# Ledger of designs, part 66: VH-VL binders against o27280

Target 1, 266 residues: o27280
Amino acid sequence: MDSMNVPEVLEIKRIVEESESVKTFIFSWDFRREVRPGQFVMVWDFRDEKPMSVSLIDPVRSEIGISIRRVGEFTDRVHGLSEGDLLGIRGPYGRGFELMGRDILLVGGGIGMAPLAALADEATARGMRVDALVAARTADELLFLDRLEAAGVNISTCTDDGSCGFKGFAHERLLTLEENHDMAAVCGPEPMMFQVMRILDERDVPAQLSLERYMKCAVGICGQCCLDDTGFRVCAEGPVFWSQELSRVREFGRYRRDPAGRRVPW

## First folded at step 19 (VH-VL)

Design Cg8
Fold by OpenDDE, fold request of step 20:
Structure Cg8 (fold): chain C 266 residues (1-266), chain A 118 residues (1-118), chain B 112 residues (1-112)
Amino acid sequence: as target 1 above (266 residues)
Amino acid sequence: EVQLLESGGGLVQPGGSLRLSCAASGFTFRDYAMSWVRQAPGKGLEWVSAITGRGGVTYYADSVKGRFTISRDNSKNTLYLQMNSLRAEDTAVYYCARKSNYGAFDYWGQGTMVTVSS
Amino acid sequence: QSVLTQPPSVSGAPGQRVTISCTGSSSNIGWGYSVHWYQQLPGTAPKLLIYYNTNRPSGVPDRFSGSKSGTSASLAITGLQAEDEADYYCQSYDYSLSGFKVFGGGTKLTVL
């Protein structure tokens, strides 16, 4: 079944406080509409619309979760909502993660752990070994640790300030690990992803990375999320890309375009 | 102690085939990507092929694509290179090398000589 | 015709400082991929000398140092010794060549 392009008004079934700045909003979901880790939905608060990654996929409970970080006016409004309130949800959209092999390394930073948490659940359910490198600025910003642990994920943490786990950045922690995996999935700040990707390339580890860009239509029409030179549309060809695809994207890890189309450094 | 030991080299006619082996010890073999690197007499180093730690993905230099096949048996801690349709320009010492976590080849075998000549 | 360009030869007297350059492009060194250096003594297999641009493996003297800037890298040897006479290769990764591991052409270092 194809995704719906008209927002469906859904009631917030449950809200999970993940951190001071991140909440997961849980909705009832009809799983006749397939959703995959790495895909996103458009969240509509009846004023504005933003793309959000799906962070929870639970066919048993017929629920999906959307984790949202408080970063601006839209997310401020959404964070002000309560259980029972309504949001418009359309999707899912985009290309999700592809699992391969028997073991996978997840490398996530901040809210980037949202899609990876969903991927972890799927991978674990398939009997894969899942290792996760979870990065954040501080300990209190580390996301989904309890959830991942409960799922049987082997977690390694790193924080910029050293408040939890390895003191430093995700790519620095990665360099200290000798073991390689069948594949890696990466999501977080693009500078982090850029560093991590290069390390994985050099180590001969196939990697998928989830990009974030300004997105408007989510259906590959408006071109607002189009990547320079390649013509890749993050909403259509992505948001998940293989590392070899991103190697052709000169802007990756270097700059992005704002809503006005201006180059903005990371 | 990490050790890599190549074998299987020898003299072969053009169009012939050889299978090289590299026996690894002293480390968890399956955790490391492995490569073959060759060096023609009096020439520089040339990367030939690589395989991921679990053997799921293989890589080849253009010069050997379609002719060489890299594989590994992690239960035997052995890396292989099946070389078919050999050419004179394939004459070289073939090294097996381990890829470190930093992306460098941190350990090398002593190499095995392959000579392709009529 | 190597992807990475090295001088064919360099020479120095004992005690001197020598440098070996490794020039790449925007698809390898310039992309941000790391550079590694190998020493190959006559009749022996290559040995890792510098990894990840600037790091020395255990057993490598501190008179060996690596640097990287832009699309190029450099190996510096201070206090040159007779035993340093060898071939030196730089190595990196190039995404434009189907994930190639690329080597420089090698530099023959002669100690005078």
Scores: ipSAE 0.929, ipTM 0.965, lowest interface PAE 0.5, mean pLDDT 95
Fold by ESMFold2, fold request of step 20:
Structure Cg8 (fold): chain C 266 residues (1-266), chain A 118 residues (1-118), chain B 112 residues (1-112)
Amino acid sequence: as target 1 above (266 residues)
Amino acid sequence: EVQLLESGGGLVQPGGSLRLSCAASGFTFRDYAMSWVRQAPGKGLEWVSAITGRGGVTYYADSVKGRFTISRDNSKNTLYLQMNSLRAEDTAVYYCARKSNYGAFDYWGQGTMVTVSS
Amino acid sequence: QSVLTQPPSVSGAPGQRVTISCTGSSSNIGWGYSVHWYQQLPGTAPKLLIYYNTNRPSGVPDRFSGSKSGTSASLAITGLQAEDEADYYCQSYDYSLSGFKVFGGGTKLTVL
């Protein structure tokens, strides 16, 4: 049976309200389908299907969590669901993060902390030291702080408006942090990721960055997730890329594309 | 104050080996990436090798890859460069340098001279 | 062939302004990497002079200034003094190189 691209219909086991705009939906999961931090799933609400971050990977409890930010009609409908309601899930898809060395720096902006929270759990389980720089526009939008603290992660925060932690951008806060790390993992708004990547390159910290693009098929057939100059498909060759791979991509951090492929400002 | 003191340089024949050391003080050594940078007599600066603060990742210039090994002992606040299969073109002053938060080499040692000649 | 190109030498009389260029490409300065400058007095180790394009460490006189535009960077020295006679290196990063780090070829400044 060819079921790898067919959604499995699952019950929502639990819903965690992470912020005013972000909920984590938790499902029972058969880990014969392995899931790695940085991979994504396609979530189907029986009308539309969107890629979503895996934020919790718990083989002990046989659970995964999928964090969804309310940004439009699809996510509004999903946010209106309750425990016991059904969603279709395809996946996982994509290349996840690779852990190396003895310590890791996580740099997350907004919902970009979702895959990094999953990575933090794996890194701490392997005995790595984990530092996290958690960024958002406002304090109310900082995600996963209690979970990260409970895991023993050393947290630095920044907010654009200064309502919590450092007032300013993630890369500005990063310049004030002295500790060097064996690796970093970065996910958030692409302009933030570009600036953070530059700083990490200059600090000799190898970095992996998770990109989000418009996706439909998740297996590279439709071409909607392609990057300039390389032909990389975020769903097939990513969404996690090494900094060296992204450095050759002109569009990264500089502009985005609409569904017709036209350049638009960030 | 931050101090970096290189040692272990000297005269060696082609094909020989040397081990350079850099003693660090005045800062939390394990928090900083470190590099070796060399300068041949009368020539410019050339980056040689780097290592992350906790020592998990190393980098090498193509000119030394496979012959040189960078390491650190954070319990002794010491950076090392094991130099094998030395060639005449490796003749240089070797500097130990600290990487700052801004990506600059903000502190340098005095350098130690390595001469490779027959 | 240096990835970052500097003039081999520049000269100036005391009190004059001199500029040292550092020309890169789209894989280094043009990509967005920071530029740092080092001064090396004769017989001494290099010393950080300008970092993060324009910043001066404590103790570096205001006569030294850095700038970056497009694929190039410049070090300007005003009010040239005899003690400014030294070698000057720019330094940046190039994503196409092993280890990323690259120095310019160096510029010998002679004070006439």
Scores: ipSAE 0.821, ipTM 0.929, lowest interface PAE 0.8, mean pLDDT 89
Fold by ESMFold2, look of step 19:
Structure Cg8 (fold): chain C 266 residues (1-266), chain A 118 residues (1-118), chain B 112 residues (1-112)
Amino acid sequence: as target 1 above (266 residues)
Amino acid sequence: EVQLLESGGGLVQPGGSLRLSCAASGFTFRDYAMSWVRQAPGKGLEWVSAITGRGGVTYYADSVKGRFTISRDNSKNTLYLQMNSLRAEDTAVYYCARKSNYGAFDYWGQGTMVTVSS
Amino acid sequence: QSVLTQPPSVSGAPGQRVTISCTGSSSNIGWGYSVHWYQQLPGTAPKLLIYYNTNRPSGVPDRFSGSKSGTSASLAITGLQAEDEADYYCQSYDYSLSGFKVFGGGTKLTVL
């Protein structure tokens, strides 16, 4: 009777401090509602509702983890919560990542590593070789390194300020990596994703990229998450797209939209 | 030293088949995407097919889709091109080429000639 | 012809400067894809001359240079020498093509 489109109020079971600005909130989850890496949930703090990345999918413990970066008023309020406090969760929504081939390259910037961490678990469980390029502004903002290493992922790091690993942008580090892969999964700041996509196209590596857009309904009816050239709704046809789908989108990597739908430079 | 050596070219009638090979040495073959590029006599370069380093994904030019199959055997450091239903327009020198991390074809073989005629 | 347009031929006297254009569109060079250049001496396989718009592989003289702007790219050769007589191809990517990869039609350079 009741729909997954109404938030289910869940107790925060555990909080993991991933960095100064990122926390992972762990909830009990009934996996009759399947969750795939790259899908998202809407998190409701009883005032506002925002889309958030699923970073942990653990059917054995019946848990999911939702990683949230403190970036504004909503996320400040959520970061102030404690274990035992309540949040509304609805979903999951959207199209997740598809795995193919024998190996995969993950390229994640900042909080974009969250859905990729979940994907890494699935890929390693399937016996794929997993390489990850983990990017952030500073060393303290590199996410999930210990977890990825424990899963057998081969990690390269880069930081804008050079405090850890390669100094520079993710796409610059990518140009120094010689190994070719059967596929890639990319999530992070959209300008980074555009540059990484271009390089992967040139290397014959098919890529899936996870986009962020303003969302209201999360089920594809309000139109707030639409892309210019295709009418694709990020919440329904995405958030994960193949690079070939995004090549047709003029706005990708060029500009973004504010809540009123106006074009704004990156 | 990176070396690529093509073989398997020859004269074939229209509708016939050939299999080209490219023996690779001097680099870790499985780390690189590979392509076939052809050049008809007196004409320019035309990309034909590509395959990822681990062999999981293949690409074809529209002119050869459904007729040509690229493959690789990483245990033998060898790239292949199976060419079926050959046409006169497939007459060309076929080059084996390696894709660099910058997206350029940085090493080429000497090529093998395929002639399709009655 | 190819979606990347090159002049069929160019010529120059020894010591002079020659440029070869490579004109594309918004779905290839204009989208942001890199441009590479290959030199093909008579009777030989192509050889990488310029990669990633402007870079020279080891062994390529600095009198060869590449540039990219808007939807086009250029190869410049200064101090033209007899051994530069060859065919030159630009190469890039076009997202509207099933395999992405595209070569220009080629330019025959004649040293007078």
Scores: ipSAE 0.817, ipTM 0.933, lowest interface PAE 0.8, mean pLDDT 90

Design Cg8
Fold by OpenDDE, look of step 19:
Structure Cg8 (fold): chain C 266 residues (1-266), chain A 118 residues (1-118), chain B 112 residues (1-112)
Amino acid sequence: as target 1 above (266 residues)
Amino acid sequence: EVQLLESGGGLVQPGGSLRLSCAASGFTFRDYAMSWVRQAPGKGLEWVSAITGRGGVTYYADSVKGRFTISRDNSKNTLYLQMNSLRAEDTAVYYCARKSNYGAFDYWGQGTMVTVSS
Amino acid sequence: QSVLTQPPSVSGAPGQRVTISCTGSSSNIGWGYSVHWYQQLPGTAPKLLIYYNTNRPSGVPDRFSGSKSGTSASLAITGLQAEDEADYYCQSYDYSLSGFKVFGGGTKLTVL
């Protein structure tokens, strides 16, 4: 690792089209640099830099995967790239997920399934039972289903329009599931995570949740990703938090800061 | 039909130990978190301890931490509460309760009385 | 002292409407955790009466209803009957107490 956190220029080895709006970019990786599910990297296209979750960790192939959803100008440029093209990768950063117990429930919404897919691989490799509740607006936005199935994950789906699985939101589907797990990992839209967390708390399921905030430095210096009013920095103390930690974060599920630092409601 | 049946209650001296059991039937035991809730004579309900369905995680009220141990044997459909260093204030009816998918205690046993007295 | 506050007692005549309040704080009901209600008849174990704020389990008459607003919840009983005489407990979750399941102090309902 570079002590100055300088991006390494890496060649895109492969591109996997996960959905109409999501692609996974695969890179060769030197695993002397450790990476854990739940950690993120800064992706640099030589113009701008954005934090992205690691969605694939493959020590056998010496590869990592970064899943990116097309949502704006930066991601539009990245989605226009081809195999063989170059990107700058800086990291990994942040606190990743911890595994405990015999079984785990994954609750993911949209691109939030990215870090959870990596976690599923690790949990399965450790011999844990993995159940996943995969949520999206429509069936064609459900991510990583084939990959999760291949890993032996038990999948339950829900879609807003009912095009696949349960018709409704993740927290509504969760309330219909009777099975109780040793722990849960949650990632997706923050309003979803907020509701899911409360349900898990009430059901005696310890939960870890991955937050998304506007990040600049990724090293806990600039304060752009600081959470009101705990002082938690998503890039340093997170992005993965325990539910007990998030219970102290008043903005969680309610509002976030935009690039200008203004409060923006969810 | 869901049934919970507590046993093991009785009279014990302060500083003594007692082990409660709860036999469950009528549902897939391992799928549900279980709790102990107690009620002192003429008093309200107090949550004591909880355990996840597969037994991987346990919770305790501050009043019993370090003294009580909750466990379960899913092969026997049985919940346990090992109570050590018992105090007079631990005197209560102890209920076994199932945690529903909505977070409520949807089924309760009839309770077993524990009396701690010299 | 219970984390959730209930009136110690309420009373009503047959056919009347009675309400039992459950007052919490920003760390439990106010946080958005659900409230559940239990009925305990004399000499019996508690029974789930209302779950997840407003829902009735099968077998519970529709004259029982729950509501939640802000940091408080309420149980309403319409058409009060003699068999409703019991202790009623609200229950929720409080994150400030290390994952504590919290009960109200209980309310004794007397049917006059």
Scores: ipSAE 0.850, ipTM 0.916, lowest interface PAE 0.6, mean pLDDT 95
Fold by ESMFold2, fold request of step 20:
Structure Cg8 (fold): chain C 266 residues (1-266), chain A 118 residues (1-118), chain B 112 residues (1-112)
Amino acid sequence: as target 1 above (266 residues)
Amino acid sequence: EVQLLESGGGLVQPGGSLRLSCAASGFTFRDYAMSWVRQAPGKGLEWVSAITGRGGVTYYADSVKGRFTISRDNSKNTLYLQMNSLRAEDTAVYYCARKSNYGAFDYWGQGTMVTVSS
Amino acid sequence: QSVLTQPPSVSGAPGQRVTISCTGSSSNIGWGYSVHWYQQLPGTAPKLLIYYNTNRPSGVPDRFSGSKSGTSASLAITGLQAEDEADYYCQSYDYSLSGFKVFGGGTKLTVL
């Protein structure tokens, strides 16, 4: 087994409460293991191991941030930890986002803003103009707004219930945004990403989208993260894909698979 | 009022070059992707090329790839199409078209005629 | 051959209803891409008639309507008038093509 594939046990340096259901766990990190926005890590709580998005990449302070939404037993246990407690981390894995052009639109739904927040930092550091469409069900679930604003990102918000910004879905808000961009990066609920991708394709905006799939090995050998029709492994060829790569993927935006490999509707 | 005005068409021999221009007014030019669409005499519409609002990404139909170059100067509100190695099959009216939020070509110029003939 | 297939011509008498079909495939309309329609009056540039499948721009009469189902789209014109005599093009996107964009072959509408 590769030494990078053995979890490194790290101390939780800081915890940022991003919302009632999302926390960012910050660790010291040796950046000889380079991390790119859109890559993920496997987080091990000594009982189970799950893929998690990197939301903060700070080589200057030698810190990495991992944002985790409470959704089940594993994430409940991790949310119960405190600063000073230990987690195993292996990675990073996967293909990250590539930046091009002079400006970028970020479209994030819920926890999907995590990898996009990391990307926003890189894009602004390169001198790109960054616009973000930040979506959630309610105002309290909008993530990273202060951080994005401090980075100079132009923010549009939407919430399903209308409690902040546009009332409705991200793709509906996108249709009301006039400004065209050189590229887009999209991460969030897969049905949202499908609709957003269609609109961006039609606008001549090249888009990269980050998919979530069940993962076990994280290096492409177990087959648990494979996509129908293409054989793409989300952990190896993704999790970030270009819109053209996803256009012929039958399951994208239509269904997902559970750990047993059964189709589950979105 | 949104206005698009093409110019630069004319008669050219096969293998020659032309540069088309499209002057835009009445809208924030840099916010919109732009396209060239052509129509051969008596024929239908054919998309030729597109460019993003800030100019960072360009697209070409296979029929023109490697021969045509789309560009824009947002300080002059002008779209360009450099046409090299022209062929008789490139004979057409060339339209400048704006891409809307909804992905439609919502405004078109009057067109400029390009004739490639000996 | 156009990726989007339209009848070469249709005709109708004043006051009648006509439809113009736009037949695509799984890589374009069937994938979920939007369909737009353009009217080109004789000697003029194309003008947007229907966008995003069903929407009318300001100034387009409500006797023009669009629909999309499966791999196909349709433009309906009711209460046909002499001024409707024009060429009509559907337009969509196809992920298998460079640049994605595709027009139908066009339909000449003749008002009898």
Scores: ipSAE 0.824, ipTM 0.932, lowest interface PAE 0.7, mean pLDDT 90
Fold by OpenDDE, fold request of step 20:
Structure Cg8 (fold): chain C 266 residues (1-266), chain A 118 residues (1-118), chain B 112 residues (1-112)
Amino acid sequence: as target 1 above (266 residues)
Amino acid sequence: EVQLLESGGGLVQPGGSLRLSCAASGFTFRDYAMSWVRQAPGKGLEWVSAITGRGGVTYYADSVKGRFTISRDNSKNTLYLQMNSLRAEDTAVYYCARKSNYGAFDYWGQGTMVTVSS
Amino acid sequence: QSVLTQPPSVSGAPGQRVTISCTGSSSNIGWGYSVHWYQQLPGTAPKLLIYYNTNRPSGVPDRFSGSKSGTSASLAITGLQAEDEADYYCQSYDYSLSGFKVFGGGTKLTVL
């Protein structure tokens, strides 16, 4: 690893509580190091390291935000941190989203809205029309609604239990929408993304999807995040993939590899 | 009532050009992707080209790529197909079709005949 | 030649049940893309008959039904009527063809 891959110890400037289980950690960032929506960073709490998507890119304030969902030991520790505490950050890594056309549909589920929120900011800054389908299990888990609204995003919500917006899954809500967009960006549970992608493909809507896989090196060396049959490394060739690329990935929407390399169904 | 009406078909020599139009009514035109589908005499259906509702993205079958151009004018509710370098194998009835939210072609025009012959 | 394979022709007597198969591959129907069916009466434009595997548009009788399994789909017509004599096409999406919409070769249904 070169010096660029050495984690930089950064102070948490602010913490935004997005939901009961999601916090956004704000850091000062030197934007001489470019970062794009869809890219991820490796977050090091001096005990373990995990990939996290960048959810906020603010060149004006020279800040980035990383939204983290509380799901395990690592994230439990991180959620216990306070403003002023330190984390190691290295990156950014991976291929981010590419914007095209004049209007974009964002389809996000749960924490998957993190990179999409950043993308929304970029898209709106470019003068694009941004529609967002924000999905979650319950209303309390819907993320970034105020932020998206403030950015001028047209929001449609979907919840599994119907507590907010459309009752059902994101792909079901999508089927009810007659309007098509120049492109779509999708991030969330992989089964959701799989269903959404098929619909978008059939509608002739170019789509980019951000995958989540277990990562170690983040630099395409270890192969831990390699996708079956294609050799795609999520950390190097992804995490953002075009629909056409993922259509060749046998495991997409079907299974993933766990840290031990075992196939785990979704 | 949704209506699609094709026009512009006719007889043209090989290497010639023709521009088809499809007038749409009865729905919010800009919200729907549109396609051209053709059918050679006595043959099956073949997808030709598609364009998104806003016109920002276009798609083409390999058989027509580089020769045909799909476009739309949403202010006129009209879909177009500019066909250049026409070949005999392009002879067909050309249909404009609306893409539904389910990805099916839910409405079709009556078609316009294009004949490419020397 | 067609990406989706249909029998060239099927026939049945009035009142009978007929089935039209649509055989695809792992890159289209088998990948999970939806199948749609179209009816084309002689001298007319195609019309949507079945969408998204099993759904009927308004005006389509319930004697028409669609199904999908594995790499294949099927259109079933019960209570066959004389007016059902037409060409039937299945349609899907194939990622291996740069996202092309793919049609079956069509099936000529003759009512005896």
Scores: ipSAE 0.917, ipTM 0.956, lowest interface PAE 0.5, mean pLDDT 95

